Miniprotein binders against b1l550. Designs and how they scored, part 136

Target 1, 279 residues: b1l550
Amino acid sequence: MRLPEELLERARDIHSEAPSHRIKLDRVGSFGLKVPVEFKGFLLLAEADVWVSLPEGRRGVDLSRQVEAIYELSNPPKDPFSLCREAAISLLEKLNYADSSGVSIRFDAPLQDGESLKYYGVEISSIASDEIINKIRVEILGMTACPCTAELIRAYKSSEIAATHTQRSLGILEVSTKAEHPDPDKLASIIERAMSSPLRTYTKRPDEGGLVIRSLSNARLAEDVVREMIHLFLEEFGHLPEDTHILAAVRSMESVHMHDIYAERSFSLDEIRKEISSH
Key: E = the ipSAE of ESMFold2; O = the ipSAE of OpenDDE; V2 = 0.75 times the mean of E and O plus 0.25 times the DockQ between their complexes.

## First folded at step 14 (miniprotein)

Design yc11 (at its last look DockQ between E and O 0.07; V2 from the best seeds 0.00; counts 0 for: pae E 29.4 > 1.5, pTM O .795 < .8, placed apart)
Fold by OpenDDE base, look of step 14:
Structure yc11 (fold): chain B 279 residues (1-279), chain A 99 residues (1-99)
Amino acid sequence: as target 1 above (279 residues)
Amino acid sequence: MTEEEKKRLIWKLALKAMELFRKGDYEEALKVAEEAFEIAVELNDPELIARALWIIGLILMEKGKKEEAKEYFEKAAEVAEKYGLEEKYKLAEELLERL
């Protein structure tokens, strides 16, 4: 049933009323929207969150306008970076009582793996206010081999390739910058290169053997992986603004334990450059 | 200097070049990047050579020397292709398309 428009004119705008408690809210919006995006020639169905700030003098947000803002920009499908930035700006224009807005878009990004595809998780965000901050989070699985167990086995039985336990490890890079979003494929590559070996969607027997041998020959602690990620990130993205903030992290799904090992470092580009220069 | 010490030096020089670049001191940035390139050549490390060439190209591009920048990006791409550094090759190609 659609209500007659005449009845809408008589209804109080509940959202524009003064709240019982005059308190500003940082984020009010719709979470878990599905929006189409174009990424590297693929049409993907992404999950999106949209929000704005709410001033202390307004009871509620016009949620329908938020949803309209992102869907208007999603047809035709476009790259998620532009969609994120443009939608964040559009939200401020459509909801003029808000002093800030934000958009987050999440999907599995396809990555070529020989004749097949593998993937990494990506979350692209933009926050608009007096400035625009762009955020990107990349998560990709790799393989790590434990150097400690390898050393123990080498000490017990001399071999060129020491046996050790291997496990899947999740690498994470999160970058927040006033510059454009960093390339997520490059971030994923940094994570993979920081691990003992990448994962493959499929392997032939010789390829599988080679992958394992590579891991054993490049055994790394979770701590080593994080440090290597930071090193490689600085090499690739050292040109970003000094106030760019980075989170580098690894979650190792240890095969000999029922729990995971986690390591992280949060830093600004200015901070980490000073740290490295002091050594 | 050991090979490891030289690699560390290249890294420090690269960071310094990028710092100078961000400050708009392109002449000094170029000088530091060239020093990094020379050490990379001494080490005969294709990845470090390609990276140094790429950094030099970026600095030259900001200086408005587009033709010279193009030459360095092409050289970086050539080194990357020869040694199977596909990621570096793609980056060089992208930069060439922007010039």
Scores: ipSAE 0.018, ipTM 0.282, lowest interface PAE 6.2, mean pLDDT 86
Fold by ESMFold2, look of step 14:
Structure yc11 (fold): chain B 279 residues (1-279), chain A 99 residues (1-99)
Amino acid sequence: as target 1 above (279 residues)
Amino acid sequence: MTEEEKKRLIWKLALKAMELFRKGDYEEALKVAEEAFEIAVELNDPELIARALWIIGLILMEKGKKEEAKEYFEKAAEVAEKYGLEEKYKLAEELLERL
């Protein structure tokens, strides 16, 4: 049963009232919205969060206008980066009592994998105020091979048989910048190149053998995977604003242990360049 | 100075240049690195020449002189390739790709 719209004339506008406790809120919004996006010719179902700030003098946010704003922009489906930025700006314009807005969009991105596809995790956001801050997080699985065990086996077997434990490792790059979002494929490529080998959707025996040999030839500690990610990131994205913030991390599911190992570094571009120059 | 004394001086100058570079004193770092380069050329030592060129290129890159830095990295790669200095060649090529 739909209620008569003329009742709106009789009802209080609860949202526009002052609250009993006049406290500003930083993020008020709708989380977990399903939106279509177009990415690299694929129509994907993404998950979005939308929010605005709420001034201390306003009791509530107009949630219908928030949801409407992103859904209007998602039809027809468009690339998630444009959707994210445009929705954040639209929210700030449509909800003029707010001094900031934000949009986050999460999806699994397709990546060419031989004759097939594989997927990696992407989360992007845009936060609009007197400026726009763009954030991207990329997560992709790769293979790592332990160099310490490889050296022990080499010494024991007189270098005739290359062997070590190999495992899946989750690589993470997170970038926050005033520039446009970095290309997620380039971030994923950086993570994969820092690993001992990429993972494949499937392989035939000759290809699987080659993959393992590649990983053994490029054995790396988790700590050195993080260092390599940082090195490769600086090569590709060292031109970004100096206050750009990065998190580089890896979680390795070590095949010979009951536990994972984890390595992480966060930094700004200004900070890391000074650090490297000091050595 | 003997040849060995000149080689030790080049090593000390290179270390000083890298220390000045690390502190952000790029003008003085460049002056010291150029002195090391001149002595390395006098000795006709390919490894020391390539190292000095690589250091000069790195300093210029951090000063924002990308086109000048490119010239020095290209020269370092040429010397390294000509004389079979694989490590120096790979280092120079890596920095050229970053430009």
Scores: ipSAE 0.000, ipTM 0.057, lowest interface PAE 29.4, mean pLDDT 84
ESMFold2 (binder alone), look of step 14: mean pLDDT 81; pTM 0.788

Design yc12 (at its last look DockQ between E and O 0.18; V2 from the best seeds 0.00; counts 0 for: pae E 15.3 > 1.5, SAP 71.462 > 70, placed apart)
Fold by OpenDDE base, look of step 14:
Structure yc12 (fold): chain B 279 residues (1-279), chain A 99 residues (1-99)
Amino acid sequence: as target 1 above (279 residues)
Amino acid sequence: MTEEEKKRLIWKLALKAMELFRKGDYEEALKVAEEAFEIAVELNDPKLIARALFIIGIILMEKGKKEEAKEYFEKAAEVAEKYGLEEEYKLAEELLERL
């Protein structure tokens, strides 16, 4: 039953009322929306979060307008980078009481793996205020082999290829910049190249053996992986603005322990360039 | 103990040292590796001596004691050179280059 228009006119706009406590909120919105996106020729169902700031003098946000803003832009489906930026801007236009807005879009990105597909996790975000900040987070699994155990076994058995424990490791690159979003495939490639070996969706027996041998021949600590990620990132993305912020991290799911090993470095491009140039 | 029993003991100690090392118990790993070294010296087996020196050096390297590790790798190289142990000599050179 539609409520009579007269009752709607008399209904207090609760969201526009003054709050009991005059406190600004940084983010108010809808989280876990499902939106279609086009990525590399694939139509994907992504998860999206949309939010705006709320001034101290307003009780609540018009949530329906937020949802409308992103869905209007999602038909027809478009690339998630454009969707994120355009939606962030549209939110500020539709909700004129907000001084900032944000959109985050998450999905599993397809990555070609021979005749099959593997994937990496991606989160694309844009925050709009007086400026637009673009953020991208890429997470991809790889394989690491422990160099310490390998050296001990090699020392004792004198083997060219020393046995060592191997494990899955999650590599993470997060980039925040005033420039356009960095290419997520390039970020995923950096992470894979920084590890002992990539993972494969399927392997034939000879290919599996080769993958393991490669990992053993390229044994790396979690710390080595992070440093290599940073090095490779600077080679590929050193052209980004100096105020670009990066998080490089690895979570190694150690096969010999019940716990994970974690390593990270957070830095701006300016800071890390100064650090490297000083050595 | 027979020579064969001593060699078996060195192997057992080496495995124990590696296990302790993987657990991050470097102090106890060093103790066990030193015991293996002493038995290797008793056997007067250059190959076992060189290998025991490598294990000690690697543990020290992981503890951040690079200078001490270097001394052990150099000693291992010396033993390898003196007794014509080509594999052990090559390994010593590789380890010294990584320091």
Scores: ipSAE 0.035, ipTM 0.462, lowest interface PAE 3.0, mean pLDDT 87
Fold by ESMFold2, look of step 14:
Structure yc12 (fold): chain B 279 residues (1-279), chain A 99 residues (1-99)
Amino acid sequence: as target 1 above (279 residues)
Amino acid sequence: MTEEEKKRLIWKLALKAMELFRKGDYEEALKVAEEAFEIAVELNDPKLIARALFIIGIILMEKGKKEEAKEYFEKAAEVAEKYGLEEEYKLAEELLERL
């Protein structure tokens, strides 16, 4: 029937109309999509966000094409970094009215922990325009000292004090670069080495005691952990483009009766090198 | 009470004070920390004295008594400087900056 088809064509074109207010939007898309990925031999369920920019002259985005761009590329499952970059490029091609596109993919990555596995959080993004900017955020649990407690732990050398007065903390590294995404395992390793001692997925009597003792030996304030993360990052990734941006941070996981501890530093490689060379 | 028994008691009191502090019982935490301070003074041990002053100052700071906390941190810094306690002096400076 011709009349219904013409009505359907008009409904499909509503996104191409000018909006009542001509204001550009930076991110319009579908968030929280579930996609399968293959990472280092593991099949993982990831969560993805896809978006494009929307120019001031266009009212809406074609959401079905956004979803198609990533789902077509996710079957069969493939590595999340390729999926992320390729989907961002595909979005920009399919939605040619957009100045930029973006894809974020979040998953829990396995990490070898003795004879078992533990997991750390990974979020990657690719933002496509005239160029591609790749972003990766890695989060992993470890142990830090409270603001004033590290000295007490070191001074008293008591496992009872260590067990009571260290806290679980989340170490965070976030990198934005024009190069390929840094290896998440290397970023996780930097965070673990910067913290006093990594948490284990399980412990037995000897292993649990060893973990606590190592935490005592390497106890650091959150601020010192951030500084060590930066130092180790520069050793491993100092070769990245000079305009690479980094955020290094530590966040406490428990704060009911103590102020939350959060320390961070963001910088470009150019900025931090100038700062260090001034000493 | 032997010197070792007094040091052990200071350890027990410090643990108790920090646990009370963590749970938000600041009044009892302060009382316990003051007991630890008195024993540290009896021992005439500058390191233990400075550490007890830190605990008292931290509790006062969380009670909103910033001026009183400052006095305790400054006193701890003075003790640390006089007796060459570099780690304690650094901690005092860190605590004074966080005020």
Scores: ipSAE 0.000, ipTM 0.217, lowest interface PAE 15.3, mean pLDDT 78
ESMFold2 (binder alone), look of step 14: mean pLDDT 87; pTM 0.849

Design yc13 (at its last look DockQ between E and O 0.01; V2 from the best seeds 0.00; counts 0 for: pae E 26.6 > 1.5, placed apart)
Fold by ESMFold2, look of step 14:
Structure yc13 (fold): chain B 279 residues (1-279), chain A 99 residues (1-99)
Amino acid sequence: as target 1 above (279 residues)
Amino acid sequence: MTEEEKKRLIWKLALKAYRLFRKGDYEEALKVAEEAFEIAVELNDPELIARALYIIGLILMEKGKKEEAKEYFEKAAEVAEKYGLEEEYKLAEELLERL
């Protein structure tokens, strides 16, 4: 049921009123929107969030304007990074009472894996105010092999069982920068190279054996996976602004426990360079 | 304690040493591994003695104390050779090569 436009003219504009409690809000928006994006030649269905700040003197946000800002820009489908930035700017232009806006876009990115594809998680955002801050989170699974358990089993049982626990480990890189978003494929590559072995969609049996042997020969502690991720990140992205903030983490789904191991380091480029140069 | 009870205790101590070692608590891991060694000596069980010495060496190696680790691997190899423990001997020699 569409209501007559004359009624709209007579009704209170509840959103523009002052609230009973004059408290500013940091994020007011629409979350979980479905938007199409084009990423490296693939048409993907992404999930988006849009928001603005709300000053203490305004009761509500024009939510239809928020949704229109991103949907207008998503047809025809385009690069998710451009969509993210342009929508954040459009929100500030359309909702002039806000002092900041934000857009997040989440999708599964395809990655070539021999003759097939595999996927990794990407979440990007752009937060616009006096400046634009771009954030990206990449998550990709790899395989880790525990070096300590292998040695302990061998020591105690004397080669009766050639074993260690191997498991899926989720590698995570988050980057917050004033520069453009880092390439998610490069971030995913950094994470995979830090692991004991990549995960494959499928392998022929001889190739599978080689992958397993590689993982056992390249056994790494979860802590050292995080350290290697940081080292590789600095090689590839050390040119970013000094106040760029990074989180590097691994969540290892330890096959011998009911719980996961987690290792994490957060830092700015300035901080980590000082730390490394002191050693 | 019976001989069987002491062997079970050595296994429990080895697991505790592993958990402490994984956490980076190398000083406490070493203390627990040394307790396992003392019980292996009480049992007069050369296989358990050689394995306990090997575990102590592994912890020292991860602490970056390679010269001390070498001494423990050499002791483990000596015990293993004396008592014909071929597997324990190969294990200790392999780690000496990695040093």
Scores: ipSAE 0.000, ipTM 0.087, lowest interface PAE 26.6, mean pLDDT 82
Fold by OpenDDE base, look of step 14:
Structure yc13 (fold): chain B 279 residues (1-279), chain A 99 residues (1-99)
Amino acid sequence: as target 1 above (279 residues)
Amino acid sequence: MTEEEKKRLIWKLALKAYRLFRKGDYEEALKVAEEAFEIAVELNDPELIARALYIIGLILMEKGKKEEAKEYFEKAAEVAEKYGLEEEYKLAEELLERL
């Protein structure tokens, strides 16, 4: 049913009214939108969140304008980095009462694995206010081998490559910066290189054996993985602004326990540089 | 500055102008928006030029200078039309309707 324009003109604009309680909100928006993006030659359907701040004197946000903003920019499909930045800015332009805006785009990023594909999870975000902050979160699964059990077995059977339990581990790198979004493939590579071995979509028998042997030869604690991730990150991305914030984490889904092992470090580039230089 | 650095600076200035505008610091907002406009012109980027013109127009509108604001929105629309910027053109029209 289309309401006549005359009735719409008479209708109270509920969103522009003063609220019962004059309280600013930090984020109001639409979450779980589906938007097409182009990434590394793939057309992907991504999940998107869009939001703005709401001043204390306004009851509600014009949600339709938020949705329009991102879809206008999504046709034709573009890279998710540009989409995030441009949409965040467009939101502030369209919703002039907002002090800040934000866009987050999530998808599984394809990664070549021989003749097949593997993937990593990525969330790309941009937050606009008086500046633009770009955020990227990469999550990729790898394999870890336990050095403690390996040492116990080595002590018992005297082997160069001791058997140990192996498990899948989720590595996480989250970067927030005023610079451009870091390359997610490079972040994924850092995580994989920090683990005992990468995962494969499929393996032939010789390759499977080699993968396991590699894992055993590079046995690492969850703590080792996080430290290695930080080290490799500094080598690759040490040129980012000093106020860049990083979260490095791993969740090891231990195969001998019902629970996971988790380790993390949150830091700024300035902070971690000072820490390393002090040793 | 690289072209990319200049584009980033324009966006930063635009956002700063909006923030100042919302705080009621209209004079400073105008200065910042004018700086953004100058850089946009140097880059010869019609999208950035149109956007800078919108921001200036919005600030002027809030200052009660409706006629001056109208001129900036019209200029923005003209730039958008000339270069086939449909979104920018629509925004300019919407702003003109609000005056």
Scores: ipSAE 0.005, ipTM 0.211, lowest interface PAE 11.2, mean pLDDT 86
ESMFold2 (binder alone), look of step 14: mean pLDDT 84; pTM 0.826

Design yc15 (at its last look DockQ between E and O 0.01; V2 from the best seeds 0.00; counts 0 for: pae E 13.6 > 1.5, placed apart)
Fold by OpenDDE base, look of step 14:
Structure yc15 (fold): chain B 279 residues (1-279), chain A 99 residues (1-99)
Amino acid sequence: as target 1 above (279 residues)
Amino acid sequence: MTEEEKKRLIWKLALKAMELFRKGDYEEALKVAEEAFEIAVELNDPELIARALYIIGLILMEKGKKEEAKEYFEKAAEVAEKYGLEERYKWAEELLERL
């Protein structure tokens, strides 16, 4: 049922009213939208969040206008990086009472694995105000082998390559920068290289054996993985602005425990450079 | 002043009254709370009226005016009951029991 337009003239514009409590809100928007994006030749259905700030003098956000902003820009489908930035700017233009806006787009990114595909999780965001901050979060599963158990078994059986427990580990790199979004494939590669071995969608028996042997030969604590991720990140992305913020983390789904092991480091490029230079 | 502006003013006054109360400035707190009450009455908002009465009662209690405090708590409770706000002012009843 469509209400008569005449009723709209009689109805209060609730969103434009002054709130009972004059408090600014940082983020008000629509979360869990589905938008098409083009990524590496794939057309993907991504999940999107769109938001703006709400000034203290306004009761609510015009949510319909937010939704319109992102869908206007998503047809035809485009790369998620451009979509995020453009939509964030468009939100500020359309909702002129807001001093900040943001767009976040999430999807599983395809990654070639031989003749098959594997994937990593990616969240691409842009936050607009007086400047644009671009954010990207990459999450990819790899495998870790425990060096502690390996050492115990080595001591017991005197083998060059000691057996140890292996587990899936989730590596996370989150980068916030005033520069362009870092390449998510490169971030995923850094995470995989920091682990004991990558995961494979499928393995033939010889390949499986090789994968495990590689893992055992590169046994790493979750802490080691995080440190290696940071090191590799600095090598690849050290050219980013010094105020670029990074979160490097690993969640190891330990195969011998019911719980996970977690390690993280949050830092700016400036901070970590100073730390490394002090050694 | 719009109705919404008046409501906002009442909340500001309530917060200020409580600040003064916490500082032990009960006389000024009472004045501020009374102003809030007057505006609440002008708005004919039962919740804000009950709240203002309760705050006044609290201040009076701390001033050692137990009997006067009791009257204000009773009035707050009466307003709350009349308008179905009892759950929000259970604390006033508890304070009445402590008096």
Scores: ipSAE 0.009, ipTM 0.309, lowest interface PAE 9.5, mean pLDDT 89
Fold by ESMFold2, look of step 14:
Structure yc15 (fold): chain B 279 residues (1-279), chain A 99 residues (1-99)
Amino acid sequence: as target 1 above (279 residues)
Amino acid sequence: MTEEEKKRLIWKLALKAMELFRKGDYEEALKVAEEAFEIAVELNDPELIARALYIIGLILMEKGKKEEAKEYFEKAAEVAEKYGLEERYKWAEELLERL
């Protein structure tokens, strides 16, 4: 059953009224929308959030217009970075009472892994106001090998064992910039190269042995993984605007402990360059 | 400047115009929107042209200049229809209906 359209003329327009408490809201929108995206030739089902700011003098947001805007742009499926930026701009134009808008899109990105695929986490956003701020967060699992235990075992005088514990570690790079979103594959590559070894979808025993040997040869503290991520990031992305903000982090699920180890550093490109040049 | 750099400048000018508009600085908002329009015409980019006309119309509408705003929305709709810009046409037509 559909209600008569004529009722719109008789009913109060609740959304355009002033609220009883005149308080600005920062984010009003629809969260958890399922949208199709095309990424590197793959059709992926992503999750999106859309929002606008709401001034103190307006009671509500035209929510159907918000949802309509992103859905119109998502059909046919398109590149998630273009969708994110275009939707944020469209929201601000269509809902002209808002001072800012935002769109976030989350998906698992495919990555070639020999004859198979593996996946890593991506979340992008675009925040539009008098400018556009683009943010990307990449999360990928790798392997770390503990150098402290390796050194202790090496120092054991009668030991014929060359060993240490290894574990999965989650690497994180998050970038906020006025430039275009960095390529998520390059961010994922930086994270994997900073670790002791990448994780594979599968291995045969000779290849598995080689992987473990290489990880032992690249034993690294979580702290040094973060430092290496920063070094590699600066080599690849040092050209970004100086006010670009980065977070580099590792959460290591230490196989011999009941708890995780965590290390992180946040910085702007301007800050880290000054820090490095002062040493 | 490259074509891509000019397109980014138009995007930045449009956002700046909308912010100035919301703050009530209509004269500066119009100046900025007109600059975006001129660059869009130089690029011969119909979507950016229609967008700039639409923004100018919004600013004029809030200044209480309904007849002038109507002209800009009509021009935006004409450009959008001519070049098959369905979303821009829909937005302009909606505002014309409300006037």
Scores: ipSAE 0.000, ipTM 0.341, lowest interface PAE 13.6, mean pLDDT 85
ESMFold2 (binder alone), look of step 14: mean pLDDT 80; pTM 0.779

Design yc2 (at its last look DockQ between E and O 0.00; V2 from the best seeds 0.00; counts 0 for: pae E 13.9 > 1.5, placed apart)
Fold by OpenDDE base, look of step 14:
Structure yc2 (fold): chain B 279 residues (1-279), chain A 99 residues (1-99)
Amino acid sequence: as target 1 above (279 residues)
Amino acid sequence: MTEEEKKRLIWKLALKAMELFRKGDYEEALKVAEEAFEIAVELNDPRLIAMALYIIGLILMEKGKKEEAKEYFEKAAEVAEKYGLEEEYKLAEELLERL
């Protein structure tokens, strides 16, 4: 029994057919690809998403061409920033029916911690259309100490360093800009400096004690952390275009509650500068 | 299951795989096509084996796995050549040319 020639012909043109409903789609692509990248001298296996827009008159996207676009550029491995930008552009060239494309690359970025390594989560993206928008999201864990409980204990005990509950908190900075991707290590540093203390992969007993003491001496609400992140961001990255968009957020995994505390601010550089100048 | 029942099942699975493929459900289509392949191998029917390999290759091609698709089409061609299946061989060659 012949594979009906009809099945092969239908398989060929199904993506180019008119859809039953003429509706444009914003993103169609392959998610969860694995691509090698070079980052700070490390060869890393990153997760990648690639997509393009789909016009209303086309049923489907040529997924093979999308995957080809990113893998052609991934050999030899290169930095994820260039890979994102170049792949986004290549997608538009290969899929000429698309008016926009996007690439997102995710991995755990190594960060030196004394003689050991810690890490932060990073997602690097580029979206291409008439312009290229670069996006970076950094997530890093730190430690927060609660100032409220510290004040309560200080009221009962005359100690310079009041005991309080501590917890892990996830700090998030997301930046979207027409400029080059901001340095993720600098973003991670901003988040860590905004926390009560950084986390350590390896602690000796004296170092652990010092870490806790530092956190207690720098007790901060989740709201304080977000405000500090914004302040530090403006000091380091205030040179970015005024239309640069930022999300600063903290998720505090509260040790005394079963739920997390969350705080965020979304803003453009123009908006936040006006807000600060008005005070 | 009888051999005839297994052959019918392979065809049913092949049709289902193609339907899923048309709907863009490539993962499920691949699973169904792989099942068809396994049964075809069990039957040692070279025509059904070649057919299953084509379907898998087509699904992989649409998923963007061009090199894997190529391997499946090459395997299909090999099976077709070995067993003198001229039509299936021509089909495999055509698919390889499109890659």
Scores: ipSAE 0.006, ipTM 0.187, lowest interface PAE 11.7, mean pLDDT 85
Fold by ESMFold2, look of step 14:
Structure yc2 (fold): chain B 279 residues (1-279), chain A 99 residues (1-99)
Amino acid sequence: as target 1 above (279 residues)
Amino acid sequence: MTEEEKKRLIWKLALKAMELFRKGDYEEALKVAEEAFEIAVELNDPRLIAMALYIIGLILMEKGKKEEAKEYFEKAAEVAEKYGLEEEYKLAEELLERL
């Protein structure tokens, strides 16, 4: 239904009143907006969330101003990183009672897979206050070399020949930084390379007998995929500010057990460098 | 056959058993692994004995003989502990926990 302009202005007046309970809110906004974006030559339909902080003395937020801020910037369609950052700044300027604003944009990014395309999940955000914090989360569904023990257990349970089985895994890399958003394709590449790389915790034994035992235990553990993600991330993005925060995780979605296997490490760049240099 | 030639033969048999195992040819893999075990026992080499026991245990577990597989993993751990083979002992613990 279309509302008269007078009713819209009345709603804005109500929102400026003091609430019955003077409690600050961290995120008040519109979630699940559909926004066109242009990513690497592709026109995509993204999902966006917009919000501001709401001070203890203000009852409500101007929802129409929030929606207006992002839609004005989304036509014509532009790259999602510029849209995200510019909308967060615009929100904070338009809603001057807020001390912070945020925009999140989610889309499926195309990635070339030989002669065809595949897709991976991207969520970017920009949080504006007295500074801007940029966050990117990449999720890619892949297949990992199953541990020999896990393959044997699955084959035992199912009476299948296990020699060619692969395990479906979700790789996650999340970066929060004051710098520009890292390239999502590079983050996706790090995850894929970590899932396909040989185990780096194995050392060659001097005698040949030890090599056979290590070969039988040459299984890619979720824990070692996370460690490899961190190693590859440091190679590619070690130049980011030292207070950049990273989360690296893997969830194995198929197992012989009643629940998934999950491994995770979060860290700042300065923390992980101190940890590595101490060994 | 020299001691060195026997060690190379055990190695070749173990790799063959591992290849057959990965292909799902568990009956032939077991036969080959048992041959490697007998030669390793004859040589009295505890590291090669432990290796052959692990391979046999893995094959038996895949054939659905879980109790027999457990016995081989436990025997490999016993040999590893007796002869101070730390990596082989840790591998046995890992395999028993992930059964």
Scores: ipSAE 0.000, ipTM 0.215, lowest interface PAE 13.9, mean pLDDT 76
ESMFold2 (binder alone), look of step 14: mean pLDDT 85; pTM 0.838

